# VH-VL binders against Large ribosomal subunit protein uL3c (RPL3): the designs that were tried, part 36

Target 1, 266 residues: Large ribosomal subunit protein uL3c (RPL3), of Bigelowiella natans (Pedinomonas minutissima) (Chlorarachnion sp. (q7xyp4)
Amino acid sequence: AAAARASSSALVALPGGRMIEVPHMTKDYRDVKVCSRQRKWEIREHMRDPIKMGLMGTKAGMTTYYDDEGIAHPVTVIALEAGNVVTQVKTKETDGYDAVQLAYKETRDRTIPWPERQHLRKHGNVKAMKHLKEFKIADVSEFTPGQQLKAEELFEVGDLVDVSGTSSGKGFQGSIRRWGMKRGPMSHGSKSHRQHGSIGCSATPSRVYKGLKMAGRMGNERKTVKKLPVMMVNDEEKYIVVRGSVPGKKGTIVELRPTKIVGKHC
Short names: E, the ipSAE of ESMFold2; O, the ipSAE of OpenDDE; V2, 0.75 times the mean of E and O plus 0.25 times the DockQ between their complexes.

## First folded at step 20 (VH-VL; framework fv_zigakibart)

Design y3 (from x5 with heavy chain S54T T58E; at its last look DockQ between E and O 0.45; V2 from the best seeds 0.00; counts 0 for: pae O 9.7 > 2)
Fold by ESMFold2, look of step 20:
Structure y3 (fold): chain C 266 residues (1-266), chain A 119 residues (1-119), chain B 107 residues (1-107)
Amino acid sequence: as target 1 above (266 residues)
Amino acid sequence: QVQLVQSGAEVKKPGASVKVSCKASGYTFTDYYMHWVRQAPGQGLEWMGYINPTGGYEKYNEKFKGKATMTSDTSASTAYMELSSLRSDDTAVYYCARGELYEGYFDYWGQGTTVTVSS
Amino acid sequence: DIVMTQSPSTLSASVGDRVTITCKASQSIDSYVAWYQQKPGKAPKLLISDASSLQSGVPSRFSGSGSGTEFTLTISSLQPDDFATYFCQQYDESPYTFGQGTKLEIK
């Protein structure tokens, strides 16, 4: 049998001014607008799949892919340049957490500073690489320094991946474009059609609230596009194809990570 | 004392495969990359690629992509190169050569393995 | 790919002669050049690395010079053992590439 403590409590006044908190027990949570602390924990615990290893790649471009059933898919080709070599493997005992560092995109030795080259030599005798990225994963025991990762060993067609990268720069943008805010009235003699409305109150509070949508820079930031289906994986020709768009322009370095499913309500 | 000893000459027909071995001694095998270099009869030298015995990271000259497959056996201190789908223009002497991590020159070479492909 | 062009392709010389072999790169490669000697039926032997650094056990009559795009190997006084084919090689970036070779023959 499972008994649950109520998510809220009511105070009851007793004779003499003493206040006693009396919990309410609820059996049905479907009408709750906000997840309780206990429910958030339960969802996270049960929906946490083991975090699996990912890869790095380079955005090569977009095309149309026809599957074996003839359905057309807009897809992004991600090239796997020389690299995806394990370097430092971190464990809870050595570093306080489990992680695997990957090196990606082999480059000239002289492009990489001496201290970084010594790090690579120490951790797997690895060639000079342009990018080092850490992947926090559940189980590092399968990975050793110097190990070459292969995309076909990590991903299958139909898997969902999260792709991270730097979005394309668009300069400073108005609040409508950046946040999708509504335009001001156009029919009442308004001179401004792309300005956002009032950002505060003149009475109280007189300050700008946190979270107010304001004009800001679009693009040139780290972004993750989630739940992209893998359409092809080819280690011989060194590419992965995912459905849809990924951050950045051609040549952008991206990180592919297996999608982690989390509860929508928490 | 560093020594690289390769397997013997091979004669093959077109379409066959061959696996050349290179046994290293006199140094710590996993501290150095193993490179492969070919020399067609009467021709110059061509770098084919390398393998890191630590972890198996491999890189190929694009000319030999799909033709050559490099592997190593750390317990035997031996590197291997397999050539697939042999053609007559694959006839050459194939060398293994040791290179330091950040130096792409080759301080020690195997004696070479002659692979002859004829119809 | 970086192309290494050697000249001459063949050189005839006598014992005691001074010989110079030139190697040009298609782009600047700083000093990332090695020189090899190869005798018929044998593997190449490293003579010089870093354009000018003589390998241990190589006679001092061998010397290298150059930086950027043009490099030379000089043999100050040829010995009978020096008649062989010589290759330059760049190692600035992969694919590592060799010159076409210079055959040094006895006159």
Scores: ipSAE 0.630, ipTM 0.824, lowest interface PAE 1.6, mean pLDDT 79
Fold by OpenDDE, look of step 20:
Structure y3 (fold): chain C 266 residues (1-266), chain A 119 residues (1-119), chain B 107 residues (1-107)
Amino acid sequence: as target 1 above (266 residues)
Amino acid sequence: QVQLVQSGAEVKKPGASVKVSCKASGYTFTDYYMHWVRQAPGQGLEWMGYINPTGGYEKYNEKFKGKATMTSDTSASTAYMELSSLRSDDTAVYYCARGELYEGYFDYWGQGTTVTVSS
Amino acid sequence: DIVMTQSPSTLSASVGDRVTITCKASQSIDSYVAWYQQKPGKAPKLLISDASSLQSGVPSRFSGSGSGTEFTLTISSLQPDDFATYFCQQYDESPYTFGQGTKLEIK
């Protein structure tokens, strides 16, 4: 009797205090194979056309998703707040490059500067949004100012996305944590356990080279995690679930972009 | 003159759906948002949501999510609101109202559409 | 949601009287308040926006004041055409909310 492992549903809090239950996965993800290298995926042939456009979202948190085989997957829930409206369509002719600008996270009108309000008015007659981001895409012809984008129309389960955001700030960190440097001996009278060590030679060059890795601020930088598979898309409940971790802490804005495929990378 | 003309009164049974129309004239339809406001008999006014006619951007009052669906046809300068799964408590006068993009007040109103839900 | 508490619910007055209707917001909403007049069987009519801005075509006997949490609509001298129900509305935050209404009737 194969004990039906009770798929433990995980509760995740969305922005605004709404709780969602992440259901157990019933779809087959066999088309995406985890490479031997950690956090890298082998890209297989897709059964559908590539993703054409990205979205903005809010990182709601991480949880565990169990697939139909009972395998546990670490996943990130990305909330889709009010927004993801096309404001401006840029073309090679008008702006020198093709891109779609999205507005995300509706806010109070008075909190948006007048120039920005006028921009939103001019481009799609869009309500005040807190975030504006451009997505460079190959074909912008399908998008019009004022258009509300829907996640289910853009993404399907199994799609690969690049998720960009601002990484969590970690403050001032030592060289070991920041750069993965090795520590010194812990025994034998060592007094240099976590010290940086030498930063150069005395005579030549008689200086510290610019760019030498040292202790300093870590995080709070734009980072992209590439080739994350989409696990769930739900426009009704306004969330997307991707496998793996995404940059930032809970509540930060993230950008979901089509994966740039330059080859089969593991 | 700015005018909003709504469809006529509707009588529906519980569980049915109704679609109310609001035809706008006298102004550029896409320059303003269309709001919907409900008024139950003897009750106050309740904001239901709005739609941007330009791109179909919608915002609903949480109370009416799943109940109301707002759409627009720019070619006809008409806004629509569909109410689904009608109940007796959905009996009300429904108004469309014009709202400026950055102003949440309503300067012009439709005449209202009475929706009666009775068994 | 922002709650708009309107008072009084009913007001009896005579022609020529000065009438004041009050609306209190559950939180500060600056001046983002509108006032409407509604007659029986008719749609609301916008009287005042931004707490004190009189709309075009509205008689000067109507005035609005207030900021923050307390707002007032004043009719300096009631006319026969002014007997109706009045509503305040906030548009500071979604969802937009209305007061309960004040029915102004003839004494």
Scores: ipSAE 0.301, ipTM 0.724, lowest interface PAE 2.3, mean pLDDT 86
ESMFold2 (binder alone), look of step 20: mean pLDDT 94; pTM 0.957
ESMFold2, look of step 21: ipSAE 0.535; ipTM 0.777
ESMFold2 (binder alone), look of step 21: mean pLDDT 94; pTM 0.957
OpenDDE, look of step 21: ipSAE 0.006; ipTM 0.462

Design y4 (from x5 with heavy chain S54T E103S; at its last look DockQ between E and O 0.01; V2 from the best seeds 0.00; counts 0 for: pae E 14.0 > 2, placed apart)
Fold by OpenDDE, look of step 20:
Structure y4 (fold): chain C 266 residues (1-266), chain A 119 residues (1-119), chain B 107 residues (1-107)
Amino acid sequence: as target 1 above (266 residues)
Amino acid sequence: QVQLVQSGAEVKKPGASVKVSCKASGYTFTDYYMHWVRQAPGQGLEWMGYINPTGGYTKYNEKFKGKATMTSDTSASTAYMELSSLRSDDTAVYYCARGELYSGYFDYWGQGTTVTVSS
Amino acid sequence: DIVMTQSPSTLSASVGDRVTITCKASQSIDSYVAWYQQKPGKAPKLLISDASSLQSGVPSRFSGSGSGTEFTLTISSLQPDDFATYFCQQYDESPYTFGQGTKLEIK
């Protein structure tokens, strides 16, 4: 039993320097159970229709959310900057697949190349946006070019989302950190504490196989954290709060997508 | 010729709401953004925000967030701005103005609507 | 927000005079400046866009110049119809902002 702690609201900085106070709220994710592994959730019966569409956001940072039981939850605040406007609707008939393209993060007109501006002009007469992303969804009929999407209409507390983004770059890393390899002995005269070790055999194959895990650059790649519960949605203050960590550092763009459900288990 | 015709002058009490209309003619309504600009008596011009008639995307000046709500009716070629919770300092002339998609200047203006807030 | 500082606030001149109004931006905005003329009880009228582009129907005695942070509106020979208030506006970045205005009066 987690001890009830007196918790204070947490302040989080949004892009542009605006500060928000993350309020304490009632626990509304009763249908989500934490599995044995971190970031793994057992999916229960949905209380509402599945999420229909995703959004783009900006990672504002992490903080702690305390629920009404005094339990602390690590959460990520995702800022919703100006944008999330539908530009192009792709269909099987026109493009071979169904998807909705969103424009995100309004920017100065002069910063957008002419071809991109023409694209935005053609599809919804949309102002210059810095990011364009496609969301593959089952039904695109509800979306029209120029449409502003609202987080509160798409997401509710307790919903599960897949959050995608570019992970933080960590530079050149050793095999232990990069791949979770074990270290050598620290005692008994060992001089190979964190060395990679053998990379192959001499006679056969007499080469290093392609794809052998070795030291190298780590991070700065597209990653998805799956099945994160939505903790808060606020269109007035323009943020979404999800439980857990999301890829990237503060200020990076993230994509919130409906969770792909395969079965009901983690 | 391009014309923007706004609704008539309004006198309201504090706490009330007012909705100003701007009817556009002489051009394709959906090809241009509609901006709103305020001018208090004896003061300068303040940009309040814009609406894209296509899809209804809006952007507000932070100063007017929560105060102004912009909407449009493409069938009527009319833009609307609603001001809520009126205060004495909301007394001003409100203008609608046409703007291009990638241009932030205003080539055509409405005649202005005077909103007076008095007890 | 980008601040547009317009000067002078009031200018007295005579018909035939050359007048210059200046607008200074708080940061570089390239040439994204417009100039407006406003007469009492009337809506502003666009005179110049992109710092120097004269609008159709505007007399050639009006001209605009400048780039970066300093912009000027010039009337080469003042006419009786030119007595009004003039405003500069930046549209490089939202929110769009105006200068304080320059009231051009008869001397």
Scores: ipSAE 0.687, ipTM 0.846, lowest interface PAE 0.9, mean pLDDT 87
Fold by ESMFold2, look of step 20:
Structure y4 (fold): chain C 266 residues (1-266), chain A 119 residues (1-119), chain B 107 residues (1-107)
Amino acid sequence: as target 1 above (266 residues)
Amino acid sequence: QVQLVQSGAEVKKPGASVKVSCKASGYTFTDYYMHWVRQAPGQGLEWMGYINPTGGYTKYNEKFKGKATMTSDTSASTAYMELSSLRSDDTAVYYCARGELYSGYFDYWGQGTTVTVSS
Amino acid sequence: DIVMTQSPSTLSASVGDRVTITCKASQSIDSYVAWYQQKPGKAPKLLISDASSLQSGVPSRFSGSGSGTEFTLTISSLQPDDFATYFCQQYDESPYTFGQGTKLEIK
């Protein structure tokens, strides 16, 4: 397995085509605790710790880390694209619960609707961002609109995180079953006038059932993979590496949150 | 080698306070928790709490919450425990003890500091 | 709070004897038990952690066993240096608690 380590590609493509070299992880990766007796002891003592802030990232891809014994370990690289800027801070006084809204993945102003752009301006004067996500946390007092979050300040090597993202494939299937995809081709042709003044029948009812619209949304569901060890955090090169797989395809936007459910059995 | 050296014996009046020190050597002070354990005369051992020298996080046995205050000085590799509003039943030997970051047992102990509270 | 109950409270034995000290927990504590030896006027000394793991430098005549609620410290052949008071301690749940002690005396 030493030869495989020497020939393996360390390069991972980030969204937008930028290539980064993920350095081989330190030989001490074995000290990243997953379900050890001592780790269970620590977690039991701190089981009720306050829910801490998370981040958003983009699944850049998976690679293989070969340890000093030659054993292959699958890891997922999560790119930290421009963003992770605090916008709205919600408190019990304003909204009845404590939460921090985070903007992620810088985009052009024309890509987002005017009301959303005004929302970003009003809350911290944040640049146009493609994604806004709310994180319910225990203590919002440390967060200010416009604040840039840093992954190295929130996560350390050895932390367990839950990674949430949208599963693949289901949303497009629902869209095909909705009138919009199938009915669009049936509705587009002027040659349907060759029939006696009516646009004929479709393979589905001419009207859209309420249930069909709901099915189109069901297929694109959120999934959370829990208890993934953080292997590396790098704010300078803008990535975080976790052991194991994360939901979704390369390019999927994911949410990283500190694991909140850790029992004595992991 | 690992050594914990505590401050000397103290005699105090009721209502006074005392600050016991524990100087660590032979290891990286911030890599371990420092626990405090007391032993009243002729009695068993009683855990009082700990401090993580990194960041100053403390955890107290509820029995001693408000009585004991644990601090540390990382530049001096020294942990401190201050006992306030002393009463006669605070008379005991107080030990500092080193614990690994993720354990609750104590592999090295100080020699103990006798605190006597008398009128 | 988890109560640790040691038995016996006092034990008389001779050099060469096999001695067993028992510690019972008021609830299951897996293997999060340590054993300490304390001689008069001195600080406790760690003998065993994790119910059965010998501390470096502790003679192999000391052994520990048990899980759940019942734990045992055994000295297979007593030496003159072993006459002391022994404590068990749980570290499964804060506050960490000790047994009341077992005084091992020479016959």
Scores: ipSAE 0.000, ipTM 0.403, lowest interface PAE 14.0, mean pLDDT 75
ESMFold2 (binder alone), look of step 20: mean pLDDT 94; pTM 0.956

Design y5 (from x5 with heavy chain S54T Y102W; at its last look DockQ between E and O 0.38; V2 from the best seeds 0.00; counts 0 for: pae O 8.9 > 2)
Fold by OpenDDE, look of step 20:
Structure y5 (fold): chain C 266 residues (1-266), chain A 119 residues (1-119), chain B 107 residues (1-107)
Amino acid sequence: as target 1 above (266 residues)
Amino acid sequence: QVQLVQSGAEVKKPGASVKVSCKASGYTFTDYYMHWVRQAPGQGLEWMGYINPTGGYTKYNEKFKGKATMTSDTSASTAYMELSSLRSDDTAVYYCARGELWEGYFDYWGQGTTVTVSS
Amino acid sequence: DIVMTQSPSTLSASVGDRVTITCKASQSIDSYVAWYQQKPGKAPKLLISDASSLQSGVPSRFSGSGSGTEFTLTISSLQPDDFATYFCQQYDESPYTFGQGTKLEIK
């Protein structure tokens, strides 16, 4: 009798103080295999059309999701706050490239600069939004200014997405942490446990080369985690759940984009 | 002259749905937001939400989420509000009201639609 | 939600009287307040926006003042047509909220 391990529902706090319970996954994710390479997913043939457009969201936090087989998955809950409205549609003819601009996170009108307000007025008569981002897509014809995008229409469970955001700032870090350099001996009288070591030669080149990896600020950079599977989509409760971690701290804005599939992973 | 003309009074049973219409004239329909405001008998005014006729973006008062659905038809210059799963406490006069993009006040109102929910 | 507390709930006055209605916000909302007049069986009519901006066609006897948390609507000299219910409304933050109303009746 396989004791049905009572999948403990994990509570996650969404922006605004709303709590959600992440339900058990009932769908089969067998179509997505983790490649032998760490953090890479083997993409199998999709049964549906490719994802056409991305969304913005707010990282709500991480939790554990249990699938129908009782396997635990680390997941990130991404809240969908008010927004994801199309403001501007850019085309090759008008702007030299195809893209859809989205507005995200409705805010007070007075908090938005006048030029930005005018932009929103001109393009879709959209209320003040805190964030504007462009999504480069192949076909922009399906999008119109003012259009509200829905997650359930764009994403399905099992889809692979690239999640972009600003990574957590870690301050000034040493070379070991920042670049994964090895430490020195800890014993035998060593005094160079975590020191950087040599940074070059004296005579030639008689300088430190530009770009030499050294201690410095770590994080607070734009990062993308690729090929994350979508685990849940809920427009009613306004969240998306993806497997794995996404860049940034709780409360940071993230961009969900269709995965760019290249090579053997196509 | 700006005018908002709403549909007539409705009497519904509990559990039923009702769709109220608001036809706008005298201005460009897509240049303004359409808000909906409820007034229960002898009570104050409650903002229910708004719709941007351009693109159909909506924002609801949390109190009315799941209760009210706002839509618009730009070709007809008409805004619609559907109330589902009607209860006795949904008995009220419902107003459509025009609002500017950057302003949250309502300069023009419909005449109101009385919705009565009775067993 | 921002709570608008309107006072008094009922006000009895005579023609020619000066009347003041007050609305207090639960938090600072700058000048994002509107005032409405509602007659029985009719839709509200916008009188004042931005706390003090008189709307076109509204008699000059109506005036609004206030900023922050306290707002007032003043009728300098009541006319017979002014007996109605008045509402304040904030539009600083969603959801937009109204005061409870002030019924102005004949003394």
Scores: ipSAE 0.571, ipTM 0.805, lowest interface PAE 1.2, mean pLDDT 87
Fold by ESMFold2, look of step 20:
Structure y5 (fold): chain C 266 residues (1-266), chain A 119 residues (1-119), chain B 107 residues (1-107)
Amino acid sequence: as target 1 above (266 residues)
Amino acid sequence: QVQLVQSGAEVKKPGASVKVSCKASGYTFTDYYMHWVRQAPGQGLEWMGYINPTGGYTKYNEKFKGKATMTSDTSASTAYMELSSLRSDDTAVYYCARGELWEGYFDYWGQGTTVTVSS
Amino acid sequence: DIVMTQSPSTLSASVGDRVTITCKASQSIDSYVAWYQQKPGKAPKLLISDASSLQSGVPSRFSGSGSGTEFTLTISSLQPDDFATYFCQQYDESPYTFGQGTKLEIK
């Protein structure tokens, strides 16, 4: 009983401290290899599909998946915390477009503003949720306020998803790093010589735009990682596993949407 | 006025399932969450989870994950809780209780349903 | 999980007495405490919410106080109808949890 293989999958902590180990995955996502005329047609047909519903999750961590050929693949575990409840359903008649608003991550009701709490009561009598996000989809008729979405009803192993999230913050140094600005020689030469010359040279175009070249926060932007294969969906244990990395660090809230664009260049 | 009437006592063998009902009257069933609370013989109270009758959203106490399944029928104004794979330590009185959306306390309770699991 | 600890477990008193029951939380829960009365063979009855807010139809001899980690239920002049078991409950975060109960008995 002491002899055990040492290179198995590591445990991943879900929000709330529960640990999981990614189980055996039954579907091989590697079958898509060749960009033939038939494959190009299949890709174009997929792009004509109606936009389908997604859901929200929390990045729990990364682990290693070993395929049936022994090759290691990095995977990200995305926890499904309490939520993924439909709130407002928007239609062309009501709001001029079709969308489903989804509430995610149950929180204390006192942590959200009173108007938002009243919104949740009005639209499905939904408990206070920390995140509220719209999903613009083709057909809203199957969704009603208060409905809980199940990941196994939306995704299957082998599906490609786009995962969106907020990148990590980078602090005050963002303006120099983000825009590639260099200030070293300017402090020496511009202070004593060119700064006075700059005030006398009013015809010079601005090298720093207001709002665009000013110091800004690096990160904290919405980013989407596209075409990630779904490796596992588990509603009982409340997680989804995708191949590759997703935006943000452990604990980042992410949005999973079925991939709209599947094909790649041949 | 508000009344929660639960189904009658059940005696079950280990491994069986039981489905307890809770019929609501005197208020709009879909305006309130329905909670379930158990009380083992001579013991205190344990919160098991809730269901939103509007849309069927549920949340379970982790201790009862996989043991309890909560559903509702809005046309009958009735909430249900099914206990699966019964064991002798599942012997208890099971209450349904009404809770407002913004609060986690319970203003009205059913009379309780005694579930006895004998070997 | 937040543990709610009641004391005493049993309290003997006479009609007309002033009694207090204490409930301690394992972490700060602000004022999100409810108190229930349960008579033998009956479901619990809500007495107090938000640590101190008396429910409609509950006699004014019942009062609650506390904030943070320590809470009390007080009955100012005990009546014969008040002999029962009392539970505190936190609702600051799920899972919602109850104290183990305090049985109030006739001397």
Scores: ipSAE 0.542, ipTM 0.770, lowest interface PAE 2.2, mean pLDDT 80
ESMFold2 (binder alone), look of step 20: mean pLDDT 94; pTM 0.959
ESMFold2, look of step 21: ipSAE 0.524; ipTM 0.754
ESMFold2 (binder alone), look of step 21: mean pLDDT 94; pTM 0.959
OpenDDE, look of step 21: ipSAE 0.012; ipTM 0.501

